# VH-VL binders against Photosynthetic apparatus regulatory protein RegA (regA): the designs that were tried, part 9

Target 1, 184 residues: Photosynthetic apparatus regulatory protein RegA (regA), of Cereibacter sphaeroides (q53228)
Amino acid sequence: MAEDLVFELGADRSLLLVDDDEPFLKRLAKAMEKRGFVLETAQSVAEGKAIAQARPPAYAVVDLRLEDGNGLDVVEVLRERRPDCRIVVLTGYGAIATAVAAVKIGATDYLSKPADANEVTHALLAKGESLPPPPENPMSADRVRWEHIQRIYEMCDRNVSETARRLNMHRRTLQRILAKRSPR

## First folded at step 23 (VH-VL)

Design ff2 (from ee1 with heavy chain S58D)
Fold by OpenDDE, look of step 23:
Structure ff2 (fold): chain C 184 residues (1-184), chain A 121 residues (1-121), chain B 108 residues (1-108)
Amino acid sequence: as target 1 above (184 residues)
Amino acid sequence: QLQLQESGPGLVKPSETLSLTCTVSGGSISSSNYYWGWIRQPPGKGLEWIGSIYYEGDTYYNPSLKSRVTISVDTSKNQFSLKLSSVTAADTAVYYCARELWLGDYYMDVWGQGTLVTVSS
Amino acid sequence: SYVLTQPPSVSVAPGQTARITCGGNNIGSESVHWYQQPPGQAPVVVVYDDSDRPSGIPERFSGSNSGNTATLTISRVEAGDEAVYYCQVWDRSSNHVVFGGGTKLTVL
């Protein structure tokens, strides 16, 4: 995807990024600034919560796995302080279940790492994407992962190579997964 | 502060396998934001990317070297390794390991000091 | 395979501005990263994502990228800037990290 894509942001362009990885945080912040967002960054749950409480932003990107705790706590504060905040949570595959939980409590969407700035921007600005209804029964971790993979696959127009890249997995591995039925 | 250190034999015979290990200190290799790469530089020449690995084991290789290259990761030891088989004099180079920051593409934000590997009989 | 082309050498007097180019087909659509490699040392990133600087890198270092050419600009060149500079991209189509051939910057 082109790095120079133009996105239409709302009147409030404030964006909070929460990630304890400083190099990553800085890189993402710069990328999002180039896309028109007004950035504020936090490197911990505590800092994220404090900022969210004091100055609730229009947009937020939150890593769920932070050194001092769970990014869900930041998501909760954001939902309380500003219900219209568009929140994207970032997570590794090991925390997909938590990401789903985040969406259930009000996050706009989630992305698995690694993700790029365009994907983050699209997720933040996406209109009308109906999140699948929360399952009545807790899905197994395998099912959650499978559904996530399927979702990304569809978003990539069923391009296996692109999907594999976005999911940070080997193409062959993805093909094997796509060939399998949904896990219970 | 994150540091990378290459280790392995500095001399390899032709047709043998070059083996190197990169030890990561001051941080975890099990980060979702990074790949871990090998880059080499023949004496007096430019940089050549060999391949990269994610902490979960996903690998990318230089197509020109793919048939001879194997990169692996050991999260328990906070290390990742390079094997290059069937080496020739052309494989003589300083070999670097590096951390590759990912956000849609890669750049190497932390490098090892490099280790010279000479292929000679 | 994607190819990056750099001039083999650039010479500048102290205090002057050095410009190192990196050519590539539609490179302006890619993110270009630049590394400085002093003699006998490992490379260090000086510019990433076309124009962003890591912490600790002087403002004298800047980057631009458009069309078929990316450029690393070093203003007020110092003797300590003498090094080989490499541009680098990640070719998304082939999942390949590509380096330029390197440019030796000589401070006269």
Scores: ipSAE 0.824, ipTM 0.928, lowest interface PAE 0.6, mean pLDDT 91
Fold by ESMFold2, look of step 23:
Formats: C-alpha cells, structure tokens, sequence
Structure ff2 (fold): chain C 184 residues (1-184), chain A 121 residues (1-121), chain B 108 residues (1-108)
C-alpha cells in the first residue's frame, strides 16, 4: 500500500506536521514517512510558521490548539506561501466551529481526532474538497460542516447518539441536520 | 512527565464487584490522541486486555469480559475506573492501567505500576 | 478470534543477537507492538508500528513484520535485557487488543 500511495503523490512529497503532542507527532510522522512523504515537524505555532515561510510544503497537517497559540496562523501562512498546498486540520472532538473557520481561511479539509494515518492520507490526496479562490466562489461553511457531519456519522456506523457525542452537539440538533438532504 | 497509578482494594470477596481507579498525573485525561485502558495479568501468566475508554465515553471491551465490565472516566478528577462484577478466583491478577496512543490502532505507551487484586473469602 | 503465537523462551549469550518471533495469520498487514516486562515490573513498550522505537529505547531494539511473522531483534544483548517480551496487535474484526503469550529471554 505504501508503494501505491507514493505513486499517487506525484513529484513533490513534502509534508509539514504541526502538533504539540510529541508522542503523537512522532508516531504520525513515522507513519506518513512510510507512506512516501518527506517530513518536517513542528511543535508550536512559531516553529510551524517559520517552516511554512522558509520551505512551504506541498502538504500539511495542522492541529489548531497549540501551546503558543492557534494553528490557524500556520494555515494562513501556508496558503499565502503556497496556494496549492493541501492542508488538513486535525482537531479534538467538539471543535467543529473552529474547524469550519479553518476551512474558511484556507484549509483543504478537517478531521476529528481520533484519526488514523490512512484517513489523513486520504484527506490530503482527495480532490475537489479545497476552498474556492477568494471571494468569487467561497465554499459555504454549511456545506463543509454538512460533509464533516456525514463523515463522522458513517464512521460511527450511523449511530446518532455516538455521532452527536463526538460532534459535541445535542442529539436532536444532529437529527435535524441529518434529516436535511444535501443540495442534489 | 505523565504517570499512572492504580488504587483500590487488594482483596475482594467472591461474587462481589472489583473496583479500581487509575489516577493520571503530569498530563490530562481529556487528550484527543489517547484511549485509557485496563490490562490484567494472573500470577505467572500473560497479559489480558480488559477494555479501553476515550475521554468522551467511547469504549471497547474484551468480548469475553464485556458482560461484567464497566469502564468509566471522570475528567474533573483526571481519573478513569474499572468495575468488574461477579468476581471469582479466576479474576485474581495484577491489574494495570495504561495510556493508549491511537493512530488507527493503539499501543500502551505509558503503564501504571500495577496492583494485585486477590479474590478470596 | 485472532491468535498470536510466541515461543515460550529464547536463550542467547551476552553480546549476541536475540530474535523473538510473533506468528499470526497475515500479521504483516497489522501494526505490531512489542513490550518488555522485567521480573516484577510493569511492561514497557520497546517497539511500536513494527519497527519504530519510543524515545529512550536503545537502538539495539529493532523490529520487522512481513507475511505471517513479526520479529523483535535485540542486538548486543546485555544481562539487563532478561525479561518476558510480548507482541500485541489490534484485531479489527472484533475491535480488541490481542497479546501474544510472551517469550522469556534468558541471557546466558
């Protein structure tokens, strides 16, 4: 499987990981390296921004809550330095509003923790989930939120109570959201 | 430096409920990257996983024990607990708590010292 | 359910290389983790994800995993490496942790 992922990555395999949980960061970095990425890691907003400015990567995975600030600042630098950077935000459950804000600022997608390396890789390589260019076709926050909720719902085997708990929302609010159909 | 410490009675009567608490220090139990688990080891035997809990309440249990096991978390006390009902002599073991680092599966990257629980009249 | 098989014991001379195996059907498709348990102590992870070492574990500890066998390799074995070693996977079909039966490493 690692050989197949490398083939799909193309020429630039650079990946920046930003997370202040050192054991998790190391485990994820090793897992992504085995999948063919060329890793740089940062444990702070300051370090992440410095790397993004000096050596803007093709791919990034950013945790939003860091000891020295908000990972959104790294996402902004990444988008400014390399407009085609594929940026995935990893965040703890209950931070959906923050994840939506990340997509509005330029993150390609977001994933709730706990996640696995295959999910991260799929999110980094997925087509058609990037935000539109600045303000001619902004991707709606409602659409991004809807798609994330559907993803978590499927991950929970369509268990509404479990999904609501993971999304830190009231069960009936989630039921109302799930009853609405995607624009089709 | 994150540390785990088991606490609870070392002696439990048959048919009663074994109850243990694991106290987490040097870090938060409300960590998105980790599950919190219980593993036991009968004297002279191998390791047997009992179950794990995520701080939001999601659980996995050993299927052979699931009907007797409840694992719970109290984030305000930075603790998680094990209750094993209807114990017999076969439940005599050293009980460990552990932090479990998740990335699609998990391994126990921090272990408690373990506490021996003996089931005897 | 999924079964991991380890030899009950392995003996090696100091300074030599110990190899401890963990057998399982198609274990090469799993992530395998290894724990060292010295006598009277709690286990400590020495290798995770087949071949990676936690901080503080000497480079002498390494691992591999392919086909039906994962192997923990301890080079330049020291007396202090004498312990029971367990392999572990996550069984996705039943969502539970599986440990091997343990291998006692004796340093001659």
Amino acid sequence: as target 1 above (184 residues)
Amino acid sequence: QLQLQESGPGLVKPSETLSLTCTVSGGSISSSNYYWGWIRQPPGKGLEWIGSIYYEGDTYYNPSLKSRVTISVDTSKNQFSLKLSSVTAADTAVYYCARELWLGDYYMDVWGQGTLVTVSS
Amino acid sequence: SYVLTQPPSVSVAPGQTARITCGGNNIGSESVHWYQQPPGQAPVVVVYDDSDRPSGIPERFSGSNSGNTATLTISRVEAGDEAVYYCQVWDRSSNHVVFGGGTKLTVL
Scores: ipSAE 0.775, ipTM 0.908, lowest interface PAE 0.8, mean pLDDT 86

Design ff3 (from ee1 with heavy chain G57D)
Fold by ESMFold2, look of step 23:
Structure ff3 (fold): chain C 184 residues (1-184), chain A 121 residues (1-121), chain B 108 residues (1-108)
Amino acid sequence: as target 1 above (184 residues)
Amino acid sequence: QLQLQESGPGLVKPSETLSLTCTVSGGSISSSNYYWGWIRQPPGKGLEWIGSIYYEDSTYYNPSLKSRVTISVDTSKNQFSLKLSSVTAADTAVYYCARELWLGDYYMDVWGQGTLVTVSS
Amino acid sequence: SYVLTQPPSVSVAPGQTARITCGGNNIGSESVHWYQQPPGQAPVVVVYDDSDRPSGIPERFSGSNSGNTATLTISRVEAGDEAVYYCQVWDRSSNHVVFGGGTKLTVL
């Protein structure tokens, strides 16, 4: 299986991880090394930007919420310095709108926490706009449906009419759904 | 650095409800990378997992205890709690709370000091 | 339910190597975590994901996992290593944390 992942990675296997949660960052880094990536890690926006400037990676995983700022700043540098970088944004609950915005400015995709290393790898290597696979501890069905609607809404620049067309639902039904908070 | 502290009564009468609180300091209970768990250890015996909660109130429980256990979270106080109903002497144990780091499974990377709860008349 | 089996005790002379086993059906397909519990203290993780160490755990603690056996290895054992050691997995079929029964390491 490690040989399969290396074959899929291509020649440049460099991966930058940016997350200020050190125990999580270390655990994820070790898991990604086992999958054939060559890791660099950063625990801040500033450190992530410095690495992206000096040694732009083929792959990146960036947490949006960092103590010294927004991970979007790292995404922007990565896209500028290496246009073909595969960038996945990791988000916690309540940051989905920002994650969709990150995709619009150059991230390849986003993934909701909690996640596992297989999901991260799949998101880095996936092509197109396919929905990422569910995490191994899946959210409730109501939460999954609500997040799907929010994703489409943000992709449509919060245009209710266009969102309703894409979801094949009545505008008033969508407005009711959008007025509610995320299900638990 | 993150610390966990159990609190609650050290003595509980049979048939009553055991109630404990774990206070999280030096970090947020609302972190997306972690579950929060309760583990107990009867005197001289091994560790028994009771259950775990994600801060959005998703729970997992030990099947042997599930009918008697409730774990809940209060994000405003940075706390999570354990209630174990209908206790007997067999529920006498040191009770630990723990932070559980998730990446497809979890391990307990931070433990509270533990609190002894004795079930006795 | 899934069961992890540990020997109840292991004895080793100072400076030697201790090996503590954790048996389980197809445990090599699981990530195994190891905790040290000194007398009267809370457990602390010493190895996670079979072979990785948290910050602050010395290199003489190591782990392996294949087939039906995971092993915690402590090289150059010191008196301060005397503790009960627990293995732990996440049983994915039941979403249940499972601990082994514990192994008391005695340093002769």
Scores: ipSAE 0.761, ipTM 0.903, lowest interface PAE 0.8, mean pLDDT 86
Fold by ESMFold2, last read:
Formats: sequence, structure tokens, C-alpha cells
Structure ff3 (fold): chain C 184 residues (1-184), chain A 121 residues (1-121), chain B 108 residues (1-108)
Amino acid sequence: as target 1 above (184 residues)
Amino acid sequence: QLQLQESGPGLVKPSETLSLTCTVSGGSISSSNYYWGWIRQPPGKGLEWIGSIYYEDSTYYNPSLKSRVTISVDTSKNQFSLKLSSVTAADTAVYYCARELWLGDYYMDVWGQGTLVTVSS
Amino acid sequence: SYVLTQPPSVSVAPGQTARITCGGNNIGSESVHWYQQPPGQAPVVVVYDDSDRPSGIPERFSGSNSGNTATLTISRVEAGDEAVYYCQVWDRSSNHVVFGGGTKLTVL
């Protein structure tokens, strides 16, 4: 099984995982190693930045909420040190606006938690595919729509008028949507 | 560090509802990598999964129990609960709560101590 | 409806190797997890994802999974390893947890 994944990975198989949830980090690291990646792990922003500076990887998976800060600082170092690094950001509930900001800074894609290793691998190796694989426990339709609107809003630098134009909706309707709390 | 503790009545009459609460300490139930589950074990017998819940209320249930089971979560109290309705002597078991680490499937990486619930008149 | 089959018991002399099997149709396509339950205690995971050990589990616990059989292997068995061992999968077709029936390991 590792041989099949190596043919799809290319020559540099290095992968940095950054997440402060140690049981999850360990499980994901072992799963990705079985898929042919060569792993380094970090449990903090500081540790992640140090590894990215010293040994910039070909691939990275970064959780944006860490005990010692924001994973965006790791994404910035990765992009500076290795412009072709493929960076996937993992996001939890309530962090979607930060994930959109990470894509603007240079993350390749994002995934919502709870995640699986196949989804992570697909996101790291995607060659401009139109849609990610369906998650096994997908967000509700209302939550998906709300997160799409938040994503466009952040990409428009929180400009309500520009966001409304891109969404083909009235400004007043968008303002009402943005004032609501996220659906469950 | 993370601890799970079951609580609730140890004796339940037939036809009534079994109600248990699992209290999570040393960590948050609102953790995006985990489901929270109930597993039971009749005395001298094997493990039977009852069901699991994600903190945003997504649930999975054992189909053999689904018509009688409700699992719920209260994130403000860092707790999740089990209700099993219309109990009989066959529901006498040790009931465990567990944290279930997800990566496309899950396994129970932390277990509570278990609590014996006896169904008897 | 996925079923996991374990032998009800396995006996082994101290210092020898115990092998506990978990049978299932195409189980090699699943991630198999193993739990140790000493008498009167809660289960504890000893192997996850077929072959990985949690922190604190000795390296003499190992696992494999291929075809229709997963195996938990305990080398240099000690008296303290006497317990019931359960295998477990997630059945993706039904989104259910399935446990095996358990195997009682007796150290002679």
C-alpha cells in the first residue's frame, strides 16, 4: 500500500503535521506514514515554525487553533520558506473565517473537522479537482450555506457590497445573514 | 488527565427509563476530533456498543437498541447522557462512557470506570 | 450486520507468545482496534489501526490484519496479561461499531 501512494506523491514525501491534540496528531501521523509520507510533527506554533524554518516540507497539515497561538503563523513561514509547499488547514467549528484567511495567505485548501486520513491525503495531492470527497458526517445544508457566505465575505476583505455582488444577492439580505449566529 | 465518570441510579424498575450521565473532566467535550459514546456489558458477557454523539448533536446508534435510546450532550456542563426506555432484566449491565477518537472511524481511547445498573422489581 | 468472530479462550504458558484472532469478511480492508479488559476493570485500548500502540503499552503487544483475519500478538506473556481481549471495527456500510465476542487469555 505504501508503494502505491509513493507513485502519486512525487520525489519529496516530507509532511509536517501541526496540531496540539496529541492523540489525534499521533493517530494522523501514523496513518499518513502508512500512506507513504515522511512525517515530522509539532504540537505548538513555536515548534511548527522551527521545523518549517529548519526543514521546510513538501506538504503540511496545520490546525489553526493551537494553545500557544494561531497556526497562520506556521502557514506564513511555510509559504515563505518553501513557495511550492502544499498546505492543508484543518478547521473546527467557528474557525471558518480564519481558514479563509489562511487560503489567502497561501494555504492550498482547508478541511472541516472531524476529518479522515483519506480526505487529508486527497486534499494534499489534489490536482485542481473540482470537489473534495464527501465527508462521512457532512455539515447540515444550512451550515454549509452559512460557511460559504462567510468564506466569500472574508475573501472580499469583509466588504459587504462586494460580497453581495459576488453572491448575487441584495446588500440588505447579506447584512441580515451576516448578523445571525451560525446555524447548528 | 482526561477523566470520564458515569453517574445515575444503580437500580431501575422494569418498564422505566434508565438514565445515565457521563461527566468529562480534564478536557473539553467540545473537541472536534472526538465522538462520545456509551457501551454496556451484561455481567459475564461481552461488550455492546449503544451509540455515540458528536458535540454538535450528530449521533450514531446501535440498530438493535435505536428505538429505545436517546443520547444527548450538554456542552455547558461538559456532560453527555444516555436514556434507555422500557427496560427489562436483559438491560442489566455495567454501562461505560468513552471518548472515541475519530479519523474516518473511531476507537475508544479513554473509558469511564463503568457503573452497574440492575433492572429489577 | 457485520460480525466479528473470536475464539472464546486461548491458553498460553508464561514467557510464550499468545495469538488472538478476529475473523471477519474482508476485515483486512478495515482498521481493527484491540482492547484488554482485566477482571473487574474497564477496557483499555492496547492496539489501534491494526498495529499501532498507544503510549504506555509495551512493545510486546503487536497486531496485524490481512484478508479475513486480524491478529493480536502478545509476546513474552506475563501473568498480568490474563484478561478478556476484544477486537472492534467501524462498519462503514452501516455506520456502526462492532465488537468481537471476546477471547479470555489464560496464563498457565
Scores: ipSAE 0.794, ipTM 0.916, lowest interface PAE 0.7, mean pLDDT 86
Fold by ESMFold2, fold request of step 24:
Structure ff3 (fold): chain C 184 residues (1-184), chain A 121 residues (1-121), chain B 108 residues (1-108)
Amino acid sequence: as target 1 above (184 residues)
Amino acid sequence: QLQLQESGPGLVKPSETLSLTCTVSGGSISSSNYYWGWIRQPPGKGLEWIGSIYYEDSTYYNPSLKSRVTISVDTSKNQFSLKLSSVTAADTAVYYCARELWLGDYYMDVWGQGTLVTVSS
Amino acid sequence: SYVLTQPPSVSVAPGQTARITCGGNNIGSESVHWYQQPPGQAPVVVVYDDSDRPSGIPERFSGSNSGNTATLTISRVEAGDEAVYYCQVWDRSSNHVVFGGGTKLTVL
């Protein structure tokens, strides 16, 4: 671990992880177990839905792109079966449709890959926070900021850590911005 | 099951460019969970990281080699490559490609078999 | 900049416990990974994130990390454990992968 984190963990510590990448799933599961969660894992949409229906967890981390379908189907079951479930969605890209869909069906937060276990923990335990939808307006202030960040990213040879240092922001914040689709 | 295979010439003349390709089978290099790296080992010596690439062409290089090294990815062929320019006898080593599993840092969870590249004559 | 220090060699009798150290300033704040390299073979990860074992690695391989020292522990050492062992961290300040110099384990 890069540093010790102390978070308030709820009485129900159950966490469902859904991701079809077994080495990643196992590494994340072990990391979250060390942080006090009680894990169940699924490697498919079908497995994730079955667990959500039978034993709805207090927390969930769901990858959107799975071999047998869309992880949003698991998010939908989780929200139906347990309205207070805190759901973090992981994705390799923050396409505007994907981010909007995740928020609209009740995801608590959205994180881009590559993921950090501390970021996942923070997102699961942060109170009242949700991802805003990407802006829809042409050449909005958010679009101008996004394009400035993209330009610096290209100047740094697409190195996220270097770009974050140049912009005086945390790497996690930059990754979330880079994962979002260009504001419309 | 994921497998990595290095390929390229085993003999390179001084001042030329060493060029290696790593072919990924049993999985995709277009995965958001992984970086892809090159590590070398001179005969009888330790491991030296050369550099790593993310499939969207984000790269990190060992500062001591940065001026001579280029790592690239070809997602359509499921391959990534190493070019090391202006080689000398000091660049004689076994070269490994590796998959690097990320969760806030990375470790090499799958290695290629390695290929010896000799710089001579 | 960041340096990992390993003893060049460790010798143990069969059936005993080998302990291979990896020293670094405040290494307890890093995630430490360990690789086994048998003679003439590619390395294979045996411990990651200080103490976790990949699938297929025997339970007699374990690890710990605190303060300035990470340790790979191999219990009930077998002749087949003879290899060079490397520790590795990722140095965030330089974005550099750092390997230790390697420790040759000899089974007497």
Scores: ipSAE 0.774, ipTM 0.911, lowest interface PAE 0.8, mean pLDDT 84
Fold by ESMFold2, last read:
Structure ff3 (fold): chain C 184 residues (1-184), chain A 121 residues (1-121), chain B 108 residues (1-108)
Amino acid sequence: as target 1 above (184 residues)
Amino acid sequence: QLQLQESGPGLVKPSETLSLTCTVSGGSISSSNYYWGWIRQPPGKGLEWIGSIYYEDSTYYNPSLKSRVTISVDTSKNQFSLKLSSVTAADTAVYYCARELWLGDYYMDVWGQGTLVTVSS
Amino acid sequence: SYVLTQPPSVSVAPGQTARITCGGNNIGSESVHWYQQPPGQAPVVVVYDDSDRPSGIPERFSGSNSGNTATLTISRVEAGDEAVYYCQVWDRSSNHVVFGGGTKLTVL
């Protein structure tokens, strides 16, 4: 696709990728270099934080599940060191509530895995507040509803009354939903 | 280091179901970056993709085999499996399982050693 | 369905350069992956995404892809490079994997 290689980047093209899956990290890094980014990579929370402290990038893609901890710790350092950093977190299927929490602490957006490099680039460069498309592996309708409710709940700082208002739902109905485990 | 190992009967009678299991070791089948696939190779011939599965049960199948193929995953055993029904001599092949690294398409970055399955009376 | 065409064989002298082609309609718009299969062994990926190498694959393995032809290039060919080489794409219009027919590389 001709459009895959035409992206408008800012003056600073630095991009930090943090993911402990080395084959995936290499494949994504090469794909993002082709799109004009200047890459640094990290395979751990510790390495990611060190790079973010020493050379805070203009862009970052951070996996939430890392062997040595939670990728949110890298997101916090990035936001502290460079308030205008564009940060996208990657999440596995069924972890959308955690991704919404990441946005609350400073991530710009999130993407569900499995993802492609154009989706990652679009999320890094998007100016609007639109939500990303659903994963290529669509959830059941019950699971999608539950994930949406959890996302709004986290956006409202876990305020039940505000969440119910935004969902146009009775508070008691919402309380029952929040007390349940995620449907399959 | 991630390793894949095929297991199952090496001899299957015509019209029966071929059943194989791939055991994943040194890594998790539940990784969001990968599909898990079956590829076969008749003796002296080329590679033929059978199908692939994502650990949350999404599947893709080769259209020429789709009516006879089921691929499934058991995350609790770190395994995925192939069932091919109504086999004939044309289904005699070496069967490989593979890990398939996704980034908008996939390629097979790790292969099992392969297992020969012969369809014969 | 999408078809990938490879020559059945290529012969090259030791130390020379081998080029193995993979033909397909508009293959330049796809990502092409290459596998080496030595005799009696499972395939292993040697090039992915047209031109990238996994760890452990030497720089003398390279690839290109444009128009209707992708090419695997092996420079300074060694006897140990004798194998069958397969190209592969993901056909996005049908969501299925396509392999080429394979090319046997002979080092004489």
Scores: ipSAE 0.767, ipTM 0.902, lowest interface PAE 0.7, mean pLDDT 85

